# Designs tried in a protein design chat: VHH binders against Putative glutathione-dependent formaldehyde-activating enzyme. Part 4

Target 1, 157 residues: Putative glutathione-dependent formaldehyde-activating enzyme, of Halomonas elongata (e1vbt6)
Amino acid sequence: MLLEGSCHCGAVRFRVVSPHPYPFNRCYCSICRKTAGGGGYAINLSGDADTLVVHGAEHTSIYQAEIDGLTSPGERHFCSRCASALWVFDPRWPELVHPFASAIDSDLPRPPERVHLMLENKPDWVEIESREQDRCFAGYPDESIAEWHARLGLEEG

## First folded at step 13 (VHH)

Design r01 (from q04 with S105Y)
Fold by OpenDDE, look of step 13:
Structure r01 (fold): chain B 157 residues (1-157), chain A 121 residues (1-121)
Amino acid sequence: as target 1 above (157 residues)
Amino acid sequence: QLQLVETGGGLVKPGGSLRLSCVVSGFTFSDYAMAWVRQAPGKELEWVSSITSSGSRTYYEDSVKGRFTISTDNAKNTLYLQMSSLKPEDTAVYYCARSPRYDYYKPFDYWGQGTQVTVSS
């Protein structure tokens, strides 16, 4: 699936091909929550980094979080004008890019089940709106975004 | 059996150069992004560099940019790290690591035994 996204102010637009476009993965970690998830979580998608095309790159900035006293190689790309979170790229996994669902303008499919991850980092005020088929994890899930799609037969392209 | 075997480490003076090699077997080399990571005494594991499966894109941590070069030779199933302008703070065990294909949360799935790099006057 071709994903098209943009920042709120329109200074940045991007597109990326995603074989795993379902917005099922809700991350409650402090980084995602504070920088890309005002409601308590951010939703991370997965796409092919080779297909990422960005317009208005001069209006993008990168945040790299400090984790356990070290700067993470993970690059959280956001609009320098409107602060919209756009995507995560981590050079340790250089063939993947992870757009935030919130930046995507294309119609995304509704996931049949959701994953709530990093719940041990979730503050108390954030309620887990978990449905019957949803899966919850204190830390990372036991399957990747790709594996989730494969398991449910939902891979695109 | 999957194997990654690093070589090329050693003792070098500051400003010197070393070239590390990693020969892989047991999987299709060109199907995977590869990386170098290092661990200095008393420090945590540190990502150094990555290269995509096609070799078309390379990435480096800030401290080694302009000094280190990652590359591959698919015909030889070999990953390289050319290190120049070495500094004492580059002293570490250097590991060749295979990147998982579709797992953002999973650490490198296979590592070598490592090769010691020591930069000292």
Scores: ipSAE 0.809, ipTM 0.908, lowest interface PAE 0.5, mean pLDDT 94
Fold by ESMFold2, look of step 14:
Structure r01 (fold): chain B 157 residues (1-157), chain A 121 residues (1-121)
Amino acid sequence: as target 1 above (157 residues)
Amino acid sequence: QLQLVETGGGLVKPGGSLRLSCVVSGFTFSDYAMAWVRQAPGKELEWVSSITSSGSRTYYEDSVKGRFTISTDNAKNTLYLQMSSLKPEDTAVYYCARSPRYDYYKPFDYWGQGTQVTVSS
């Protein structure tokens, strides 16, 4: 599906094709929480990096976090005017881009279950608010995204 | 059985060049993005470079940009890293790694055994 997003002030708009925009990955790590997640987490989507089209790219800035003393290659793109978090690009997965659900203006489907990850970094005040079907992980899940889709019948040939 | 086999490492003087090769088997090479990662003595793994499955886009960590070139030969199922203007800080074990397709939870899903690159006088 085509995802359309923007920053709050309108200086940046983008679109991207997402063959599987879910699971909606609720990431509770301190980077996502502090840069994009006022409720204690950010929702990271997934899209095809080759399809990303950006209008107003001169109004974007990039933040790269330090992790374990090293600068992460992950690029957190945000609006330089209004600070809206927009997407993550990580060259270790050069074919993917990860828009934040908070930046998406088009309709998003509801996944059959949600994934909550990086719970080892969750502060005590954050409530997970999981559903019965949701999966929770201290770090990354042990099931690939492709396996998740296959298990739930979401990818058909 | 999935295999990634690196060759081409060695001892080289500062300013020198090396070409690393990684021969791949057990998966469709053209379906996956590939990467080089390295581990210097006493340091954590560091991503060095990536190339998309089509070969159309390449990415480099800042310290190697302009000095290293990643490339592929799909007919030979081989990933390359051309290294030039080598510096002592490039001393590391270099690993060929496969980027997961559509899966981004783990940074890399398969690794080679590595090849040692040592840059010293």
Scores: ipSAE 0.611, ipTM 0.856, lowest interface PAE 1.5, mean pLDDT 86

Design r04 (from q04 with Y104R)
Fold by OpenDDE, look of step 13:
Structure r04 (fold): chain B 157 residues (1-157), chain A 121 residues (1-121)
Amino acid sequence: as target 1 above (157 residues)
Amino acid sequence: QLQLVETGGGLVKPGGSLRLSCVVSGFTFSDYAMAWVRQAPGKELEWVSSITSSGSRTYYEDSVKGRFTISTDNAKNTLYLQMSSLKPEDTAVYYCARSPRYDRSKPFDYWGQGTQVTVSS
């Protein structure tokens, strides 16, 4: 699936091909919550980094979080004008890019089940709106975004 | 059996150069992104550089940009790290590592035994 996204102000537009476009993955970690998830979580998609095309790159900035006293290689790309979170790229996984669902303008499919991850980092005020079929994890889930799609037969070519 | 074997480490003076090699066996080399990581005495494991499976894109941590170059030779199933302008702070055990394709829980799934790089006057 071709994903098209943009920042709120329109200064940045991007597209990326995603074989795993379902917005099922809700991350409650402090980084996602504070930088890309005002409601308590951010939703990360998965795309092919080689297909990422960005317009208005001069209006993008990168945040790299400090984790345990070290700067993470993970790059959180956002609009320098409107602060919209756009995507995460981590050079340790150089073939993947993770757009935030919130930046995507393309119609995304509704996931049949959701994953709530990094719940050990969730503050008390954030309620987990978990449905019966949803899965919850204190840390990382036991399957990747790709594996989730594969398990449910939802991968797109 | 999957195997990664690093070579090329050694003692070098500041400003010197070294070229590390990693020979891979037991899997299709060109199907995976590869990386170099290092661990200095008393420090945590540090990502140094990555290269995509096709070799078309390379990435480096800030401290080594402009000094280190990662590359591959698919015909030889070999990953390289050309290091130049070496500094004492580059002293570490350097590991060749394979990057998993979709596993976000860990950046690397297989490692070599490592090769010692010591930069000292």
Scores: ipSAE 0.824, ipTM 0.924, lowest interface PAE 0.5, mean pLDDT 95
Fold by ESMFold2, look of step 14:
Structure r04 (fold): chain B 157 residues (1-157), chain A 121 residues (1-121)
Amino acid sequence: as target 1 above (157 residues)
Amino acid sequence: QLQLVETGGGLVKPGGSLRLSCVVSGFTFSDYAMAWVRQAPGKELEWVSSITSSGSRTYYEDSVKGRFTISTDNAKNTLYLQMSSLKPEDTAVYYCARSPRYDRSKPFDYWGQGTQVTVSS
């Protein structure tokens, strides 16, 4: 599936193919919350990094968080003009890119489950709002996206 | 069954060069992105470099850009790290690591036993 996204001001536009556009990973970590998730979490999608096409890249800036005194290789790309969070790329997974659902302009399907991760960092005021079949993790998920799709009999091509 | 075996470490003076090799078996080498990760004495693991499964894209941690080159030889199932202009801060155990496909649950799922690189006068 082709995902199309943009920043709010229009200076940056992008497209990416997502063979696995879900689960919608709701990340509650402090980095996602503070950089992209004013409601307490950000939704990260999964996409094929080789297919990412960006227009207006000169208006894109990168933030790399410092974790325990070390700079994370994870790159949080955002519009330098309007501050819209756009995608995360981490070279430790060089074949993946994670656009934020908030930046997507094209239609997104409604997934049958949500994945809630990094709950150890969730502030008390944030409600998880999980469903019976949702998966919840204190840290990173223990199931691959491919395993998740196979278990649920899903693929949106 | 699955094995990653690093070689090529050693003692080198500052400014010197080394080539690390990682011979892989037990999986289809060309199907996976690969990485080098290092651990300095008493420090946490630090990602150094990655290469996509196709070899089309390579990535480097800022402090090694322009000095280190990652590459693969599919015919030999081997990952390489060519290191030049070595500095004392590059002293570490260097690990060959496989990047997982299709998920972000952890950065690397298989590791070698490591090879020691020591940069000292």
Scores: ipSAE 0.586, ipTM 0.845, lowest interface PAE 1.5, mean pLDDT 85

## First folded at step 14 (VHH)

Design s03 (from r01 with Y104K Y105W)
Fold by OpenDDE, look of step 17:
Structure s03 (fold): chain B 157 residues (1-157), chain A 121 residues (1-121)
Amino acid sequence: as target 1 above (157 residues)
Amino acid sequence: QLQLVETGGGLVKPGGSLRLSCVVSGFTFSDYAMAWVRQAPGKELEWVSSITSSGSRTYYEDSVKGRFTISTDNAKNTLYLQMSSLKPEDTAVYYCARSPRYDKWKPFDYWGQGTQVTVSS
């Protein structure tokens, strides 16, 4: 699926091909929550990094979080003008890019089930709106975004 | 059986050079992005460099940019790390690591025994 996204102010637009476009993965970690998820979580997608095309790249900035006393190689790309979270690229997974669902303008499919991850980092005020079929994890899930799609037969190229 | 075997480490003076090699077996080398990581005594594992499966894109941590070069020889199933202008802070065990095809929350699913690199005057 071709995903098209943009920042709120329109300074940055991007597109990326995603075989795993379902917005099912809700991350409650402090990084995602504070930088990309004002409601308590951010939703990460997965796309092919080779297909990422960015317009207005001069208006993008990168944040790399401190984790366990080290600067994470993970690059959280955001709009320097409106602060919209756009995508994560991690050179340790150089063939992947992870757009935030919040930045996507394309019509994303509705997930049949969701994953709530990093719940050990969730503040008390954030309520987990979990359906019966949803899966919850204190830390990382037991499957990747790709594996989730594969398990449910929802991969798209 | 999947295997990664690093070689090329050693003792060098500051400013010196080393070339690390990693020979892989048990999987299709060209199907995977590969990486070098290192661990210094008393420090956490540190990502150093990655290269895409095609070899078309390379990435480096800031501290090694301009000094280290990652490359592959698919015909030899070998990953390389050319290190130049070595510094004492580069001293570590260097590991060749395979990147999983998808984000499985850990950046590397297989790596070798490592090779010791010591930079000292």
Scores: ipSAE 0.876, ipTM 0.938, lowest interface PAE 0.5, mean pLDDT 95
Fold by OpenDDE, look of step 15:
Structure s03 (fold): chain B 157 residues (1-157), chain A 121 residues (1-121)
Amino acid sequence: as target 1 above (157 residues)
Amino acid sequence: QLQLVETGGGLVKPGGSLRLSCVVSGFTFSDYAMAWVRQAPGKELEWVSSITSSGSRTYYEDSVKGRFTISTDNAKNTLYLQMSSLKPEDTAVYYCARSPRYDKWKPFDYWGQGTQVTVSS
């Protein structure tokens, strides 16, 4: 699936091909929550980094979080004008890019089940809106975004 | 059956150069992005460099940019790390690592035994 996204102010637009476009992955970690998920979580998608095309790159900035006293190689790209979170690229996974669902303008499919991850980092005020079929994890899930799609037969492209 | 074997480490003086090699077996080398990581005494594992499966894109941590070069030879199933202008802080065990095809929450799913690089005057 071709995903098209943009920042709120329109300074940055991007597109990326995603074989795993379902917005099922809700991350409650402090980084995602504070930088890309005001409601308590951010939704991370997965796309093919080779297909990422960015317009208005000069208006993008990168944040690399400090984790356990070290700077993470993960690059959180955001609009320097409106602060919209756009995507995560981590050179340790150089062939992947992780757009935030919040930046996507394309119609995203409704996931049949969701994953709530990094719940040990969730503040008390954040309620987990978990359905019966949803899966919850204190830390990382037991499957990748790709594996989730594969398991459910929802891979596209 | 999967195996990564690093070679090329050694003792060098500051400003010197080394070339690390990693021979891969047990999987299709060209299907995977590869990486070098290092661990200095008493420190955590540190990502150094990555290269895509095609070799078309390379990435480096800031501290090694301009000094290190990652490359591959698919015909030889070999990953390389050319290190120049070496510094004492580059002293570490260097590991060749395979990047998973997808984000499985661990940056690397296989790595070798490592090769020692020591930079000292």
Scores: ipSAE 0.877, ipTM 0.938, lowest interface PAE 0.5, mean pLDDT 95
Fold by OpenDDE, look of step 16:
Structure s03 (fold): chain B 157 residues (1-157), chain A 121 residues (1-121)
Amino acid sequence: as target 1 above (157 residues)
Amino acid sequence: QLQLVETGGGLVKPGGSLRLSCVVSGFTFSDYAMAWVRQAPGKELEWVSSITSSGSRTYYEDSVKGRFTISTDNAKNTLYLQMSSLKPEDTAVYYCARSPRYDKWKPFDYWGQGTQVTVSS
């Protein structure tokens, strides 16, 4: 489906085609939590990088996290005016882009189940609101965003 | 029977050039983004460059921008890395790697045996 997103102040708008639009993936890592997840986690989607169209790119900035003393190639794009997290692009996966669900204005479908990942990095005060059908992982899950969609027959495109 | 075979490494002086090649077999080359990564002794694996399956987009680590060029020849199932203005800090084993179609939490799913690049005066 076509996803349309924007920063809070409106300086940046974007669209991207996503065959995997379900906002099921909740990342509790310190990077996602601190930069894009005020409630204790961020929700990452997946889209086709070559379909990404950005308006107001001059108002975007990139953060690359330091991980274990090294700068990650992952680019966390955000609005330089309102600080809204927008999407992650990692050149190691150059054909994918990962919009944050929080930036998406289009109606997103309700996931039948959710994944809670990087729980090892979750602070104690953050409660895992897990349903019976949800899956929890201390680190990375055992399937990709695409594989989750495929498993449940929810791919769109 | 998937295989990636790197060649072209060697010893060069600072400021020199090398061209690495990676011949791919066992899968459809043009269906996958490809990458070069390197590892120096005692250091962590470092991503160097990536190219999309179509070859239309390329990406580079900051330290190699303007000096390295990644490219493909689909007809030959070959990935290239043209390296120029080489520096001692470029010394490493260089690996050809395949990127998975989707983010499976690790950036590469298949690797070659690597080729040694040594830059020394």
Scores: ipSAE 0.874, ipTM 0.938, lowest interface PAE 0.5, mean pLDDT 95
Fold by ESMFold2, look of step 15:
Structure s03 (fold): chain B 157 residues (1-157), chain A 121 residues (1-121)
Amino acid sequence: as target 1 above (157 residues)
Amino acid sequence: QLQLVETGGGLVKPGGSLRLSCVVSGFTFSDYAMAWVRQAPGKELEWVSSITSSGSRTYYEDSVKGRFTISTDNAKNTLYLQMSSLKPEDTAVYYCARSPRYDKWKPFDYWGQGTQVTVSS
């Protein structure tokens, strides 16, 4: 699946191919919440880094979180004009890129189940709106984005 | 059985050079991205460098850019780290690591035993 995304002001637009387009992960960690999660969580998709095409890249900036006194190599790309969160690139997974579902303009498919992760970091005011089939984890789940899609027979392209 | 074996560590003076090697077996080397990770005494693990499975893209932590070069030799199933202009803060155990092919929540699924690099007068 070809995903097309943009920032709100239009200065940055991008395209990326994803075999895993279902927006099923809700991450409640403090970094995702504060940088991309207006409702108390963010949804990260997965895509093939070799296929990422960016228009307006001069209008992007990178934030790298500091964790326990060390700067994370994870690069959170956002629009320098309107602050829209766009994607994460982490060189420890150099073949992958993780667009935020909030930045995607393409119609994303509806997941049959969701995963709620990093609930140990969820503030009390955020309510988990869990469906019957959803799974909840205090930390990270056991399966990856790709493994979730494979288990459910939902890989594309 | 999967094995990652690092060699090439040692004692070197500031400004010197070393080349680390990691010989792998038990998987198709050209199918996986690879990395070097280091740990100084009493400190957290620090990612140093990564290379894509094709070798087409390389990445470096800021403090080593321009001094370290990651590369591969697919015929020998070997990952390299050429280190130059070494500084005392580069003193650490250096690990060879394999990146998983899918989005794992942890970045590396297999590790070597490490090789000691000491930069001292």
Scores: ipSAE 0.706, ipTM 0.882, lowest interface PAE 1.2, mean pLDDT 90
Fold by ESMFold2, look of step 14:
Structure s03 (fold): chain B 157 residues (1-157), chain A 121 residues (1-121)
Amino acid sequence: as target 1 above (157 residues)
Amino acid sequence: QLQLVETGGGLVKPGGSLRLSCVVSGFTFSDYAMAWVRQAPGKELEWVSSITSSGSRTYYEDSVKGRFTISTDNAKNTLYLQMSSLKPEDTAVYYCARSPRYDKWKPFDYWGQGTQVTVSS
């Protein structure tokens, strides 16, 4: 699926092809919460980095988190004008890009189940809105984004 | 059996050069992105450089940009790291690693045994 996204002010627009468009994973880690997830989590999609097209790229900035004094290679791209979180690119997966579902303007499909991850970092005020079919993990889940889609027959090419 | 074998490490003086090689078997080399990762004594693993499966894009950690060059030779199933202007801070065990094709939550699914690079007078 072709995903189209933008920042709130309109200075940055982008598109990316994703065979895995379901916004099923909710990451509660402190980096996701503080940079992209005002409700306590962020949803990261997956896309083919070679298909990413950005209009207004001069209005993007990059944040790289520091863990114990070490800078993570993961690049969190956001609009320098309005601060909207847009996508993550991590050169350790150089063929992938992870747009935030919050930046996507395309109609995203409704996931039949969700995954809640990094719950060890969840603050107490955040309630997990889990359903019976949802899966919860203190750390990382046992499936990749692609594997989740494949298991449920939701892969789009 | 999937295997990644690094060679080319050694002792070198500051300002010197080394070329690391990683010979790959057990998978289709041209289908996967590859990386170099290093671990200095007493430190955590640090990503150094990556190259896409096609070789069209390369990425480097800030402290090695302009000094290190990652490349591949698909005919030999070999990943390289050309290192120049070496500094004592580059002293580490260097691993080649395979990047998974999907969003696995760990960045690398297979690793070599590592090769020691020591930069000292």
Scores: ipSAE 0.700, ipTM 0.882, lowest interface PAE 1.2, mean pLDDT 90
Fold by OpenDDE, look of step 21:
Structure s03 (fold): chain B 157 residues (1-157), chain A 121 residues (1-121)
Amino acid sequence: as target 1 above (157 residues)
Amino acid sequence: QLQLVETGGGLVKPGGSLRLSCVVSGFTFSDYAMAWVRQAPGKELEWVSSITSSGSRTYYEDSVKGRFTISTDNAKNTLYLQMSSLKPEDTAVYYCARSPRYDKWKPFDYWGQGTQVTVSS
């Protein structure tokens, strides 16, 4: 489906085609939590990088996190005006882009089950609101965002 | 059986050029994004460059931008890295790597044996 998103101040707007639009993936890592997830986690979607169209690109900035003393190639794109987290692009996965669900204005479907990942990095005050069918991981999950959709038959073209 | 074989490494003086090649087999080359990564002695593995499956988009780490060029020849199942203006800090083993079709939390799922590049005066 076509996803449309924007920053809070409206300086940046974007659209991207996503066959995997379900906001099921909750990342509790320190980067996601601190930069895009004030409640304790950020929700990452997956889209086709080739279809990404950005308006107001001059108002975007990139943050690359330092991990274990090294700068990650992952690019966290955000609005330089209002600081809204927009999407992650990693050139190591050049065909994918990962919009943050928080930036999406299009209606997103409710996932039948959720994944809570990177829980080893979760601070104690953050409670995991996990339903019975949800899956929890100390680190990375055992399936990709695409595989999650495929498994449940929820791919959206 | 899936295989990636790098060639083209060697000893070169600063400012020189090298062209690396990677011949792949065992999978449909044009269906996958490909990458070059390198590892210098005592350092961590470093991503250098990636190219999409169609070849329409290329990406480079900052230290090699303007000097390195990644490309493909689908008919030959071959990935290339043209290196120019080489510096001593480019010295490393260079690996050809396949990117997974989707984010499996690992950037690369298959590697070659690597080819040594040494830049020294």
Scores: ipSAE 0.870, ipTM 0.938, lowest interface PAE 0.5, mean pLDDT 95

